# Designs tried in a protein design chat: VH-VL binders against q8ixk2r445to577. Part 299

Target 1, 133 residues: q8ixk2r445to577
Amino acid sequence: FFGMLQNKGLTDYCFDYNPPDENQIVGHQVILYLCHGMGQNQFFEYTSQKEIRYNTHQPEGCIAVEAGMDTLIMHLCEETAPENQKFILQEDGSLFHEQSKKCVQAARKESSDSFVPLLRDCTNSDHQKWFFK
Key: E = the ipSAE of ESMFold2; O = the ipSAE of OpenDDE; V2 = 0.75 times the mean of E and O plus 0.25 times the DockQ between their complexes.

## First folded at step 15 (VH-VL)

Design sa1 (framework fv_cosibelimab; at its last look DockQ between E and O 0.76; V2 from the best seeds 0.00; counts 0 for: pae E 4.1 > 2)
Fold by OpenDDE, look of step 15:
Structure sa1 (fold): chain C 133 residues (1-133), chain A 120 residues (1-120), chain B 112 residues (1-112)
Amino acid sequence: as target 1 above (133 residues)
Amino acid sequence: EVQLVQSGAEVKKPGSSVKVSCKASGGTFSRWAISWVRQAPGQGLEWMGVIIPYFGTANYAQKFQGRVTITADESTSTAYMELSSLRSEDTAVYYCAKSRYYGRSAFDYWGQGTLVTVSS
Amino acid sequence: NFMLTQPHSVSESPGKTVTISCTRSSGSIAYKYVQWYQQRPGSAPTTVIYEDNQRPSGVPDRFSGSIDSSSNSASLTISGLKTEDEADYYCQSYDHSNKHWVFGGGTKLTVL
């Protein structure tokens, strides 16, 4: 699966990644923003290694969850996907992070009008449902 | 350092077409979005459209849809803007502008501009 | 869609502070993704404020941006005004509804 990764509950919002340095793509937080469908900062791929890869530019970035965190951070992809980069996009649309045993949920950023994907206890909320478009 | 160098001034007749080029250097062209912005004499800036060269995706301002075509050649790091059915009102300086990504990103580098004059 | 409205012109003496407003006609300006560009006569525009009111390297800290949600407007403030600041200034924002960039009408700043 590839393209925009959209949230079901938070309508018209997609995964969005915009590092401040275009030549250093890792270490920053993935956010949610209104979908534009132009690729680039909103282009992701779900791989056979259960990675969520950010566009296809080299070096490739993969979404990871750092220890003790609930945010999604861009890391470099590795030949063998590390445990903290493994997600299961389930049939019901839930995006499950294997290591933390949490689900990715669209959430409002505190004291902001912006939104971010956060790890939360898994529920049947549409805010935890995702699909590629 | 990133540089955008545009093609030279053009003089065109009404009804004809013009194609302006924008050659990029000093960075990774494939990572960028390239927009075209024009400015009529004594007027403000007007966004025309954008292309994401790597993906080959383009979007245009409604005003220019059907009349403007934006393309890119990654092998030469060059973006192009072609405007057809030219009219006198199209007389303007046309700029290419680079942004990091599509959407809320700023135009952080600009070409020097290309004057296109449309006159009978 | 929306429009961005700026005053046609502003003027002030060197050393003073000037503010240029940019009002969004519809939709919320709350996302704070407003850019400001400076254009000196005969030159291409250059960025002075971008995204979350950030300032590019090389742009002096005399330039600052702000958002006022209550008035649905953005502002560019230039303190310690210098003669070299005389230019046209344009605000810009992304219209996520129609996926277009929108420029303000521009403001001519004259340093007296």
Scores: ipSAE 0.867, ipTM 0.942, lowest interface PAE 0.6, mean pLDDT 95
Fold by ESMFold2, look of step 15:
Structure sa1 (fold): chain C 133 residues (1-133), chain A 120 residues (1-120), chain B 112 residues (1-112)
Amino acid sequence: as target 1 above (133 residues)
Amino acid sequence: EVQLVQSGAEVKKPGSSVKVSCKASGGTFSRWAISWVRQAPGQGLEWMGVIIPYFGTANYAQKFQGRVTITADESTSTAYMELSSLRSEDTAVYYCAKSRYYGRSAFDYWGQGTLVTVSS
Amino acid sequence: NFMLTQPHSVSESPGKTVTISCTRSSGSIAYKYVQWYQQRPGSAPTTVIYEDNQRPSGVPDRFSGSIDSSSNSASLTISGLKTEDEADYYCQSYDHSNKHWVFGGGTKLTVL
């Protein structure tokens, strides 16, 4: 699977990565932003190692969640995927984070019009359903 | 580090075409978003379109749809903008510009500009 | 979908502070990542503010950007004005519905 990773509930929003320094991609949060359809900073790949890879950079980035946190941040991919970088994209579209036992949900920041993917207790909400386009 | 160097000035007749080049260095050209922006004498900036060379994806401003073609050659790290059916109002300085990322990033690096003059 | 409206010109004395507005015609300007460019005569534009309020390396800290949600506008503020700041200034934002970038009409800053 590859392309724009979209949310079913928050329509026309995609995973989006826009670090301030294109040569230092580690440590910034992945957000949700209106899909532009051009690839690049909205282009992601789901791998056989259960990674969500950001291929617009070499070395590639892999989405991770640090222990005890709920935000999705960019790490460098490793030869063997660390546990905090493993997600299961299920056939129903849920995106399960193995280490935390939580699902990725589209969420709005309370005081803004900004949207981000966050880990939450798994539900059947369309805001926890994802697909590649 | 990053540099964008454009081809030289052109003088063209109405009805002809022009193709401006933008040679990139100092980074990973294939992954960049390269936009073309023009500026008529004494006027503001006008976005024309964009290409992402690695994906070959291009998008054009509606005003120029059908007259502009933006391409890239990864082997030479060069983007091109071709504007056809030239009119006198197409007289402008044409810039290429690189954004860090598509959608919301600034145009952080600009070429020096290419003056295209359309006259009889 | 939207226009970015700037005053055509502004002027202020050296050492003073000027603010250039950029008003979005529809939809909220908040968290839409407004950029600001400076253009001197005969030169290509250069970025002075990106993503609302971030300053590129090498841009003096007397340049700042802000967003005012109540007026639906972005502002470029230049403090301690110098004669070298005399230039045209453009705001810019991305139009998601049309998938293209929108520039404001430009503001000529005169330092006198």
Scores: ipSAE 0.286, ipTM 0.743, lowest interface PAE 4.1, mean pLDDT 89
ESMFold2 (binder alone), look of step 15: mean pLDDT 91; pTM 0.932

Design sa10 (framework fv_cosibelimab; at its last look DockQ between E and O 0.65; V2 from the best seeds 0.00; counts 0 for: pae E 8.9 > 2)
Fold by OpenDDE, look of step 15:
Structure sa10 (fold): chain C 133 residues (1-133), chain A 120 residues (1-120), chain B 112 residues (1-112)
Amino acid sequence: as target 1 above (133 residues)
Amino acid sequence: EVQLVQSGAEVKKPGSSVKVSCKASGGTFSRWAISWVRQAPGQGLEWMGVIIPYFGTANYAQKFQGRVTITADESTSTAYMELSSLRSEDTAVYYCAKSRYYGRSAFDYWGQGTLVTVSS
Amino acid sequence: NFMLTQPHSVSESPGKTVTISCTRSSGSIAYHYVQWYQQRPGSAPTTVIYEDNQRPSGVPDRFSGSIDSSSNSASLTISGLKTEDEADYYCQSYDTSKKHWVFGGGTKLTVL
């Protein structure tokens, strides 16, 4: 699966990654932003290694969850996907992070009108449902 | 350093078309979004459209839809803006501008501008 | 869709501080980044503020951006005004509904 990774509950919001340095693409937080369908900062791929890869430029970035964190951070992809980069996009649309045993949920950023994907206990909320478009 | 160099001034008749080029250097063209912005004499900046060269995706301001075409050649790191059915009101300086990403990013580098004059 | 409204002109003496406002007609200005561009006579625009309050390298810290959610407006503040600051200034933001960039009408800054 590839394209925009869009949330079901938070209508018209997609995964979005816009690092401040275009030549240093890792280490920043993935956010949610209104979907534009132009590719680029909203283009992701779910791979056979259960990675969520960002864009297609080299070096490729893969979404990871760092220890003790609930945010999604961009890391470099590796030949063998590390445990903290493994996600299961389930048939029901839930996006499950294997290592933390949490689900990715669209959430409002603290004291902001912005939104971010966060790890939360898995529920049947549409805010935890995702699909590629 | 990133540079955008545009083609030279154009003089066109009403009803004709103009194609302006914007050659990029000093960075990774395929990572960028290239927008076109025009400015009529004594007027403000007006966004016309954008292309993401790597993806081949383009979007245009509603005002210019059907009349403007933005393309890009990654092999030469060049973006193009073609405006058809020219009218006197299209007389303006046309700029290409680079941004990192679609939507939130600023135009961090600009071309020097291309004057297009439309007159009978 | 939305519009960005700027004052047509502002003027101030060298060494003083000037503020240029940019009001968004609809949508939250707090969620959508505002950029500022400087255009000197006969030149192409250059970026002076991006993402609300960040300065590109080479832009002096006399330039700063701010957002006021209560008025749904952004402001460009130039302190220690210099004659070289005389230019047109444009704010810009993103229209998420139309997926377009939108410029303000521009403000002519005259240094007296």
Scores: ipSAE 0.822, ipTM 0.934, lowest interface PAE 0.7, mean pLDDT 95
Fold by ESMFold2, look of step 15:
Structure sa10 (fold): chain C 133 residues (1-133), chain A 120 residues (1-120), chain B 112 residues (1-112)
Amino acid sequence: as target 1 above (133 residues)
Amino acid sequence: EVQLVQSGAEVKKPGSSVKVSCKASGGTFSRWAISWVRQAPGQGLEWMGVIIPYFGTANYAQKFQGRVTITADESTSTAYMELSSLRSEDTAVYYCAKSRYYGRSAFDYWGQGTLVTVSS
Amino acid sequence: NFMLTQPHSVSESPGKTVTISCTRSSGSIAYHYVQWYQQRPGSAPTTVIYEDNQRPSGVPDRFSGSIDSSSNSASLTISGLKTEDEADYYCQSYDTSKKHWVFGGGTKLTVL
């Protein structure tokens, strides 16, 4: 799939990646922002290797979760997807992170008015349901 | 270094068209969002529209829909804005400006501006 | 559709602090980042604050930005005013419903 990755429960919010420096796209957190349909920072590809790839820019980025963390961070893509970059988009819309055995949930960032995708125990919540448009 | 250089000032009659160019250098033109912004004498900034050369399509402010055409030529790294059916109210300085991403990014580089004067 | 309202002008003495407000007429100011631009006479605008409160390289730390969700406004604060700060200042945010950027009306800062 390729397009905007939207949340069912937090309506009109999409995965968004806006690094401050085009030459340093690695190491910043993926956020949720209002879907705007104007491209680039909200376009992701879900690949056959189960990656969520940010590939409208070079170098290409892949979403990862570092060990012991619950935040989604941009890493460089690799030829063979590492375990921490593998997500299963299931038929029920849940986005399962294989290594941690947790699901991606839309959440309010603890001390702010912003939203982020975080790993949480899997539930049937619509805040854990995702789809591409 | 990123640089945006615009074409020179123009004097136009009502009912004609003007096409302003914006040549980019120092970065990856195809991945930028190139906006056009105008400023009438003594007035504020007014956003007209945007193109992302990678996608090749433009989006326009409703006020200018039907009169403005924004295009990009990747081979020359040049964006263009054409405004048709000119009226005296279109007298303004026209700027091109870039952002890395649409919707969230600041306009971090601006052209020098192009004065377009519409008079009988 | 929304408007960003700024005071038409503000004045203050060198060394003092001014705050320029930017009030959003509808929808939450927190939906999209607010940017601030400085425009000196005869020049194109330049960015002084992006993403609500971030300074580009080369912008002195006496420039700061903030958001007040309760008043639905953004603010540009300039401390330690210098005569070189005399300029027009514009806020900017994005309109998701119209898919375009919106500028505030501009504020002329006079440093007496």
Scores: ipSAE 0.007, ipTM 0.596, lowest interface PAE 8.9, mean pLDDT 86
ESMFold2 (binder alone), look of step 15: mean pLDDT 90; pTM 0.923

Design sa2 (framework fv_cosibelimab; at its last look DockQ between E and O 0.06; V2 from the best seeds 0.00; counts 0 for: pae O 7.6 > 2, placed apart)
Fold by OpenDDE, look of step 15:
Structure sa2 (fold): chain C 133 residues (1-133), chain A 121 residues (1-121), chain B 112 residues (1-112)
Amino acid sequence: as target 1 above (133 residues)
Amino acid sequence: EVQLVQSGAEVKKPGSSVKVSCKASGGTFSRWAISWVRQAPGQGLEWMGVIIPYFGTANYAQKFQGRVTITADESTSTAYMELSSLRSEDTAVYYCAKSRYYGRSGAFDYWGQGTLVTVSS
Amino acid sequence: NFMLTQPHSVSESPGKTVTISCTRSSGSIAYKYVQWYQQRPGSAPTTVIYEDNQRPSGVPDRFSGSIDSSSNSASLTISGLKTEDEADYYCQSYDSSNKHWVFGGGTKLTVL
């Protein structure tokens, strides 16, 4: 699947990544932003290797969760997807991170009006449901 | 089963335009990337461009930039490729091809049957 | 930008093993995202290998893909060659720098 990755509970919000340098795309946090379908900031791919890939730049980026963290950070994709980059987009819409055994949830960023995807204990909340439009 | 059915053969004069259609069935058209690939007689495959129907955005090979237009109609699950300012070198079989994934992992898993476009005076 | 270079033709007898190479001119081929397409005479191409050594349904395990980083090349290997394998074979990869799909020049496989 590819396109905008939208949240069910937080309607009209999508995964969004806008690195400050298009030629150096790693190390920044993936956020949620209003779905607009413009540019490449909201274009992601869920691959056969269970990656969520940001593949519009060279080198290509893949969303990862760093040890001890609950945020989604862009790393470089690898020949073989590392464990911290593997997600399962389940039939019920939940986005499951295999290594942490947690689910991706749309959440409000502290002290901000912005939103971010965070790892949380898996629930049946619509805020943990995701779909490619 | 996914199928891509293309429009019939075309015979065109130099300087004219041709528009080839590719009707998809058997899946979710909006979740695909539709590419156009041509093959001149006795030659190899040449990628022309791609469209994401959901976004309506297309990317083109530099060789065809400004001369090719790729569009898609989600309501009919049909992609189109229009090539203008035709020349004899444009004589080829034109294929549409779909991919489930976009980018590096975007294998073309289904192909249309091809459309022969002949450009001659 | 990069190009993919294939041998123009290869030939082998039935039952034998043949290998078709695909060399990338620049950038690393190590990502293994190389596809192989088979095109029989008068037909549209069909996918035989994708994402390095993955086969679509219906493609026999006689077909396999590999990557050699040292030579920056991909290879399609066909074992137990059959007459029906006679076709043109194309490798393909994606260039994210210019958002282009790139095909190799194609290799004509003749089964002797």
Scores: ipSAE 0.014, ipTM 0.651, lowest interface PAE 7.6, mean pLDDT 91
Fold by ESMFold2, look of step 15:
Structure sa2 (fold): chain C 133 residues (1-133), chain A 121 residues (1-121), chain B 112 residues (1-112)
Amino acid sequence: as target 1 above (133 residues)
Amino acid sequence: EVQLVQSGAEVKKPGSSVKVSCKASGGTFSRWAISWVRQAPGQGLEWMGVIIPYFGTANYAQKFQGRVTITADESTSTAYMELSSLRSEDTAVYYCAKSRYYGRSGAFDYWGQGTLVTVSS
Amino acid sequence: NFMLTQPHSVSESPGKTVTISCTRSSGSIAYKYVQWYQQRPGSAPTTVIYEDNQRPSGVPDRFSGSIDSSSNSASLTISGLKTEDEADYYCQSYDSSNKHWVFGGGTKLTVL
């Protein structure tokens, strides 16, 4: 799977990655932004190793959640995917983070008109459903 | 280290077309968003359109839809803008520019030197 | 669709502070990010502010950007004005509905 990773409940919002230095991609938070359909900073791939890979950059980035955190941040991909980079994309669209046992949900940032993907207890909410376009 | 170098000035007759080139260096051209922006004498900046070479898809401002074609050649790291059915009002300096990202974080942080296109009898 | 409106010209003396406004015609300017470009005669534009208030490397800290949601406007402020700051200044923002970028009309800054 690859393309723009969209949220079902928050319609027309996609995973988006805009590090302050486009050549220093590690350690910044993944956000949600209105889908533009052009790929580039909204182009992601779900791999056979259960990674969500940022394919606009070389070396490629892989989305991770650090222990005890709920935010999705960018790490470099590794030959064998670390446990904190493993997500299960179910056929119903739920995106499950194996290490934390939580699901990725679209959420509004506090005191903001901005949205981010965060780990939350798994539910049937459409805000926890994702698909590639 | 990023550079955008454009083709030279052109003088054109009304009704003809012009194709301006923009050669990129110092980065990963295929993944960039390359916009074209023009500026008529004494006037402001006007966005014309954009291409991301990796995807080959271009978006155009409504004003230029049907007259402008933006393309890219990954093998030469060169973007092109072709404007057809030229009118005297198309006399302008045409810039290519690289944005950081597509979307709100799309500051145009690298610009070509500009190409003067003069449309006259 | 929206427009970005700037004053046609502003002037001020060396050492003083000038503020250039950029007003969005429809929809909130908040969280949409505004960029500012400086253009000297005969030269390509250069970025002086991006994402509302961020300075690129090499831009002096006397350049600053801000957003005022109540007036739906962005501002570029240049303190300690120098004669080298004489240029045209453009604001710019992204139009998510059309997936395009929009420029303001430009402001000529004269330093006397």
Scores: ipSAE 0.407, ipTM 0.815, lowest interface PAE 3.0, mean pLDDT 90
ESMFold2 (binder alone), look of step 15: mean pLDDT 93; pTM 0.949

Design sa3 (framework fv_cosibelimab; at its last look DockQ between E and O 0.59; V2 from the best seeds 0.00; counts 0 for: pae O 3.0 > 2)
Fold by ESMFold2, look of step 15:
Structure sa3 (fold): chain C 133 residues (1-133), chain A 121 residues (1-121), chain B 112 residues (1-112)
Amino acid sequence: as target 1 above (133 residues)
Amino acid sequence: EVQLVQSGAEVKKPGSSVKVSCKASGGTFSRWAISWVRQAPGQGLEWMGVIIPYFGTANYAQKFQGRVTITADESTSTAYMELSSLRSEDTAVYYCAKSRYYGRSGAFDYWGQGTLVTVSS
Amino acid sequence: NFMLTQPHSVSESPGKTVTISCTRSSGSIAYHYVQWYQQRPGSAPTTVIYEDNQRPSGVPDRFSGSIDSSSNSASLTISGLKTEDEADYYCQSYDHSNKHWVFGGGTKLTVL
């Protein structure tokens, strides 16, 4: 799968990546923003290694969750995907993070009108359902 | 150093077309969103459209739909804007500009020097 | 499309502070970042503020940006005005419904 990674419950919102420096992609949080359909900072690939890759940069970024954190952070992809970079996109649309055993949920960023993907206990909420388009 | 260098001034007749080039250097042209912005004499900035070369995706302001075509050649790091069916109101300085991202965080951080296009009968 | 409305002109004395407003006609200004550009006569625009309140390298700290959600407006504030600040200033934001960029009408700053 590749393209826009969209949320079912928070309609018209996509994974979006806007590091402060476009040439330094490691260590910043993935956000959610209105889907624009132009590729670039909203283009992601789900790989056979269960990675969510940001291929718009070389070397490529892979989404990870660091131990004890609930935020999705950009790391460099590795030849063999590390455990903290493995996500299962299930047939029901849930996006399961293997290491933490939690699901990715669209959430409102504290004290703002902006949104981010965060790890939460898995539920049937449409805010935990994702699809590529 | 990032640089955007545009083609020279043009004098055109009504009904004709103009194609302005914008050659990029000093960066990763393919990932940039390259916009075209015009400014009529004594007036403000008007966004015309954008291309992201890597994806070949383009979007145009409603006002210019059907008259403007924006393209890019990654092998030469050059973007192009072609405006057809020219009329006197199209007399303006045409700028190319690079932004970092599309959507929310799209500051135009580098601008070309501008290309004056004069449409006269 | 929405509009970004700026005053046509503002003036102020050297050393003082001026604020240029940018009011969004529909949709929330707080949801989309606002950029500010300075344009001197005969020159291309240059960025003085991006992402609401960030300064590019080389822009002095007397330039600042802010957002006021209650009036649905952005502001560019220039303190310690210098004659070199005399220029046109444009705000800019994103129009998601059309996936376009929108500029304000521009403000001519005169330093008297």
Scores: ipSAE 0.588, ipTM 0.844, lowest interface PAE 1.7, mean pLDDT 91
Fold by OpenDDE, look of step 15:
Structure sa3 (fold): chain C 133 residues (1-133), chain A 121 residues (1-121), chain B 112 residues (1-112)
Amino acid sequence: as target 1 above (133 residues)
Amino acid sequence: EVQLVQSGAEVKKPGSSVKVSCKASGGTFSRWAISWVRQAPGQGLEWMGVIIPYFGTANYAQKFQGRVTITADESTSTAYMELSSLRSEDTAVYYCAKSRYYGRSGAFDYWGQGTLVTVSS
Amino acid sequence: NFMLTQPHSVSESPGKTVTISCTRSSGSIAYHYVQWYQQRPGSAPTTVIYEDNQRPSGVPDRFSGSIDSSSNSASLTISGLKTEDEADYYCQSYDHSNKHWVFGGGTKLTVL
């Protein structure tokens, strides 16, 4: 699967990554932004290694969850996907993070008008449903 | 350092066409969006269109739809803007500007030096 | 579809602080990044602020950007005004609906 990773509940919002420096693609938080269908910032791939990859150019970034965090941060992809980068995109649209055993949920960023994907206890909320478009 | 170098000034007759080039260097051309922005004398900046060289896809402002063609050559890291059916009102300095690959901000971080196109009888 | 409105001109003495506003006609300013470009006479524009409040390398910290959701406007603030700051300043944003770049009308800053 590849393309825009769009949320079902938060209508018209997609995974979005826009690092301050286009040449330094790691270490920043993945956010949600209005789906615009204009590649790069909103282009992701779900791989056979259960990674959510960003950037079609080298080096490739993979979404990771750092210890004790509930945010999605961009790391470099590795030859063997580390545990903190493994996600299961289930048939019902839920995006499950294996290591934390939590689901990715569209949420409002605190003290902000922006939205972010956060790890939360898994529910049947549409805000935890995702699909590639 | 990223640089955008545009072709030289043009003098054109009404009804003719002009093609301006913008050669990029100092970075990865395929990671960019190249926009064309013009500025008539004493006027503000006006966006004309954009191309994503990697995809070869271009979008145009409605005002110029059907009259402007933006292309890119990845092998030479050069973007082109062709404007046809020129009229006196097209007299302006034309800039190319680069932004990130479909960046959501739309921020231009580098600009060409500009190309003056004069349309006169 | 939206417009960005700027004052036509502003002026201030050296050393003082000046603010240039950019008001968005529709859509929330909080959800759409605003950029600011400086254009000195006879020169191409250069980026002084991007993504609301980010400053490119080489741009002095006298330049700052802010967003005011209540007025649906962005502001460029220049402190410690210098003669070299005299230029036209343009705000800009991206219209995701029609995939267009939108510029403000520009503001001429005169340093008295």
Scores: ipSAE 0.032, ipTM 0.728, lowest interface PAE 3.0, mean pLDDT 92
Fold by ESMFold2-Fast, scan of step 16:
Structure sa3 (fold): chain C 133 residues (1-133), chain A 121 residues (1-121), chain B 112 residues (1-112)
Amino acid sequence: as target 1 above (133 residues)
Amino acid sequence: EVQLVQSGAEVKKPGSSVKVSCKASGGTFSRWAISWVRQAPGQGLEWMGVIIPYFGTANYAQKFQGRVTITADESTSTAYMELSSLRSEDTAVYYCAKSRYYGRSGAFDYWGQGTLVTVSS
Amino acid sequence: NFMLTQPHSVSESPGKTVTISCTRSSGSIAYHYVQWYQQRPGSAPTTVIYEDNQRPSGVPDRFSGSIDSSSNSASLTISGLKTEDEADYYCQSYDHSNKHWVFGGGTKLTVL
């Protein structure tokens, strides 16, 4: 699958990646923002290695969760995906991060009017359901 | 260093079309969002539309829908804005402008020098 | 759709501080970033503030931006005014309903 990765519960919000330097795409947090349908900073690919790839800028980025953290960070993709970069897109739309046994949830960023994807205990909430558009 | 260089001034008759070019250098053109903004004499800035070349996606302001077409040629790193059915009210300086992202963080960090299009009979 | 309203003109003496407002008619000013552009006569615009309050490299720190959610406005503040600051200033923000950018009407800054 590829396209804009949209949340079912937080309607019209998509995965979005807008690092301060377009030539240095590693190390910043993935956010959620209103879906614009233009691709680019909201375009992601789900691969057979269970990666969520950001293809717009080079080198390609892969979403990862660092040990002990709940935020989704952009890392460099590797030839063989490490465990912290693997997400299982389940039939019900859940994005399951197997290494942590948690699900990606759309959440309000603390002390902010912004939204971000965070790792949370898995529930049946629509805020944990994702689809490509 | 990013640079946007536009084509030269044009004088057109009412009812004709004009196609302005914007040649990019100094970065990854195809991955940028390139907007077109016009400014009538003594007036403010008016957004017309945008293209993201790599994705082939474009969007236009409602006022220009059906009359403006924005295209890009990735092989020459050039964006184009074509405006048809020209009226005297279309007399303006037309700018191309680059942003890194579309939507939330889409500041126009580089602008072309502008192209004056005069529409008169 | 919405409008961004700026004062038509503002004037102040060299060395003083001036503030230019940009008020959003509908929707929260805080939900979408605001940019500020400077346009000197005969020139293309240049960015002086992006993402509400960030300065591009090369823009002096006497330029600053802020958001006031209570008045639904953004402000550009220029301290230590210099004659080269004479220009038109435009605010800009995003309209999600139309998927496009909106500019304010512009403010002519006169320094003398």
Scores: ipSAE 0.734, ipTM 0.897, lowest interface PAE 1.0, mean pLDDT 91
ESMFold2 (binder alone), look of step 15: mean pLDDT 90; pTM 0.922

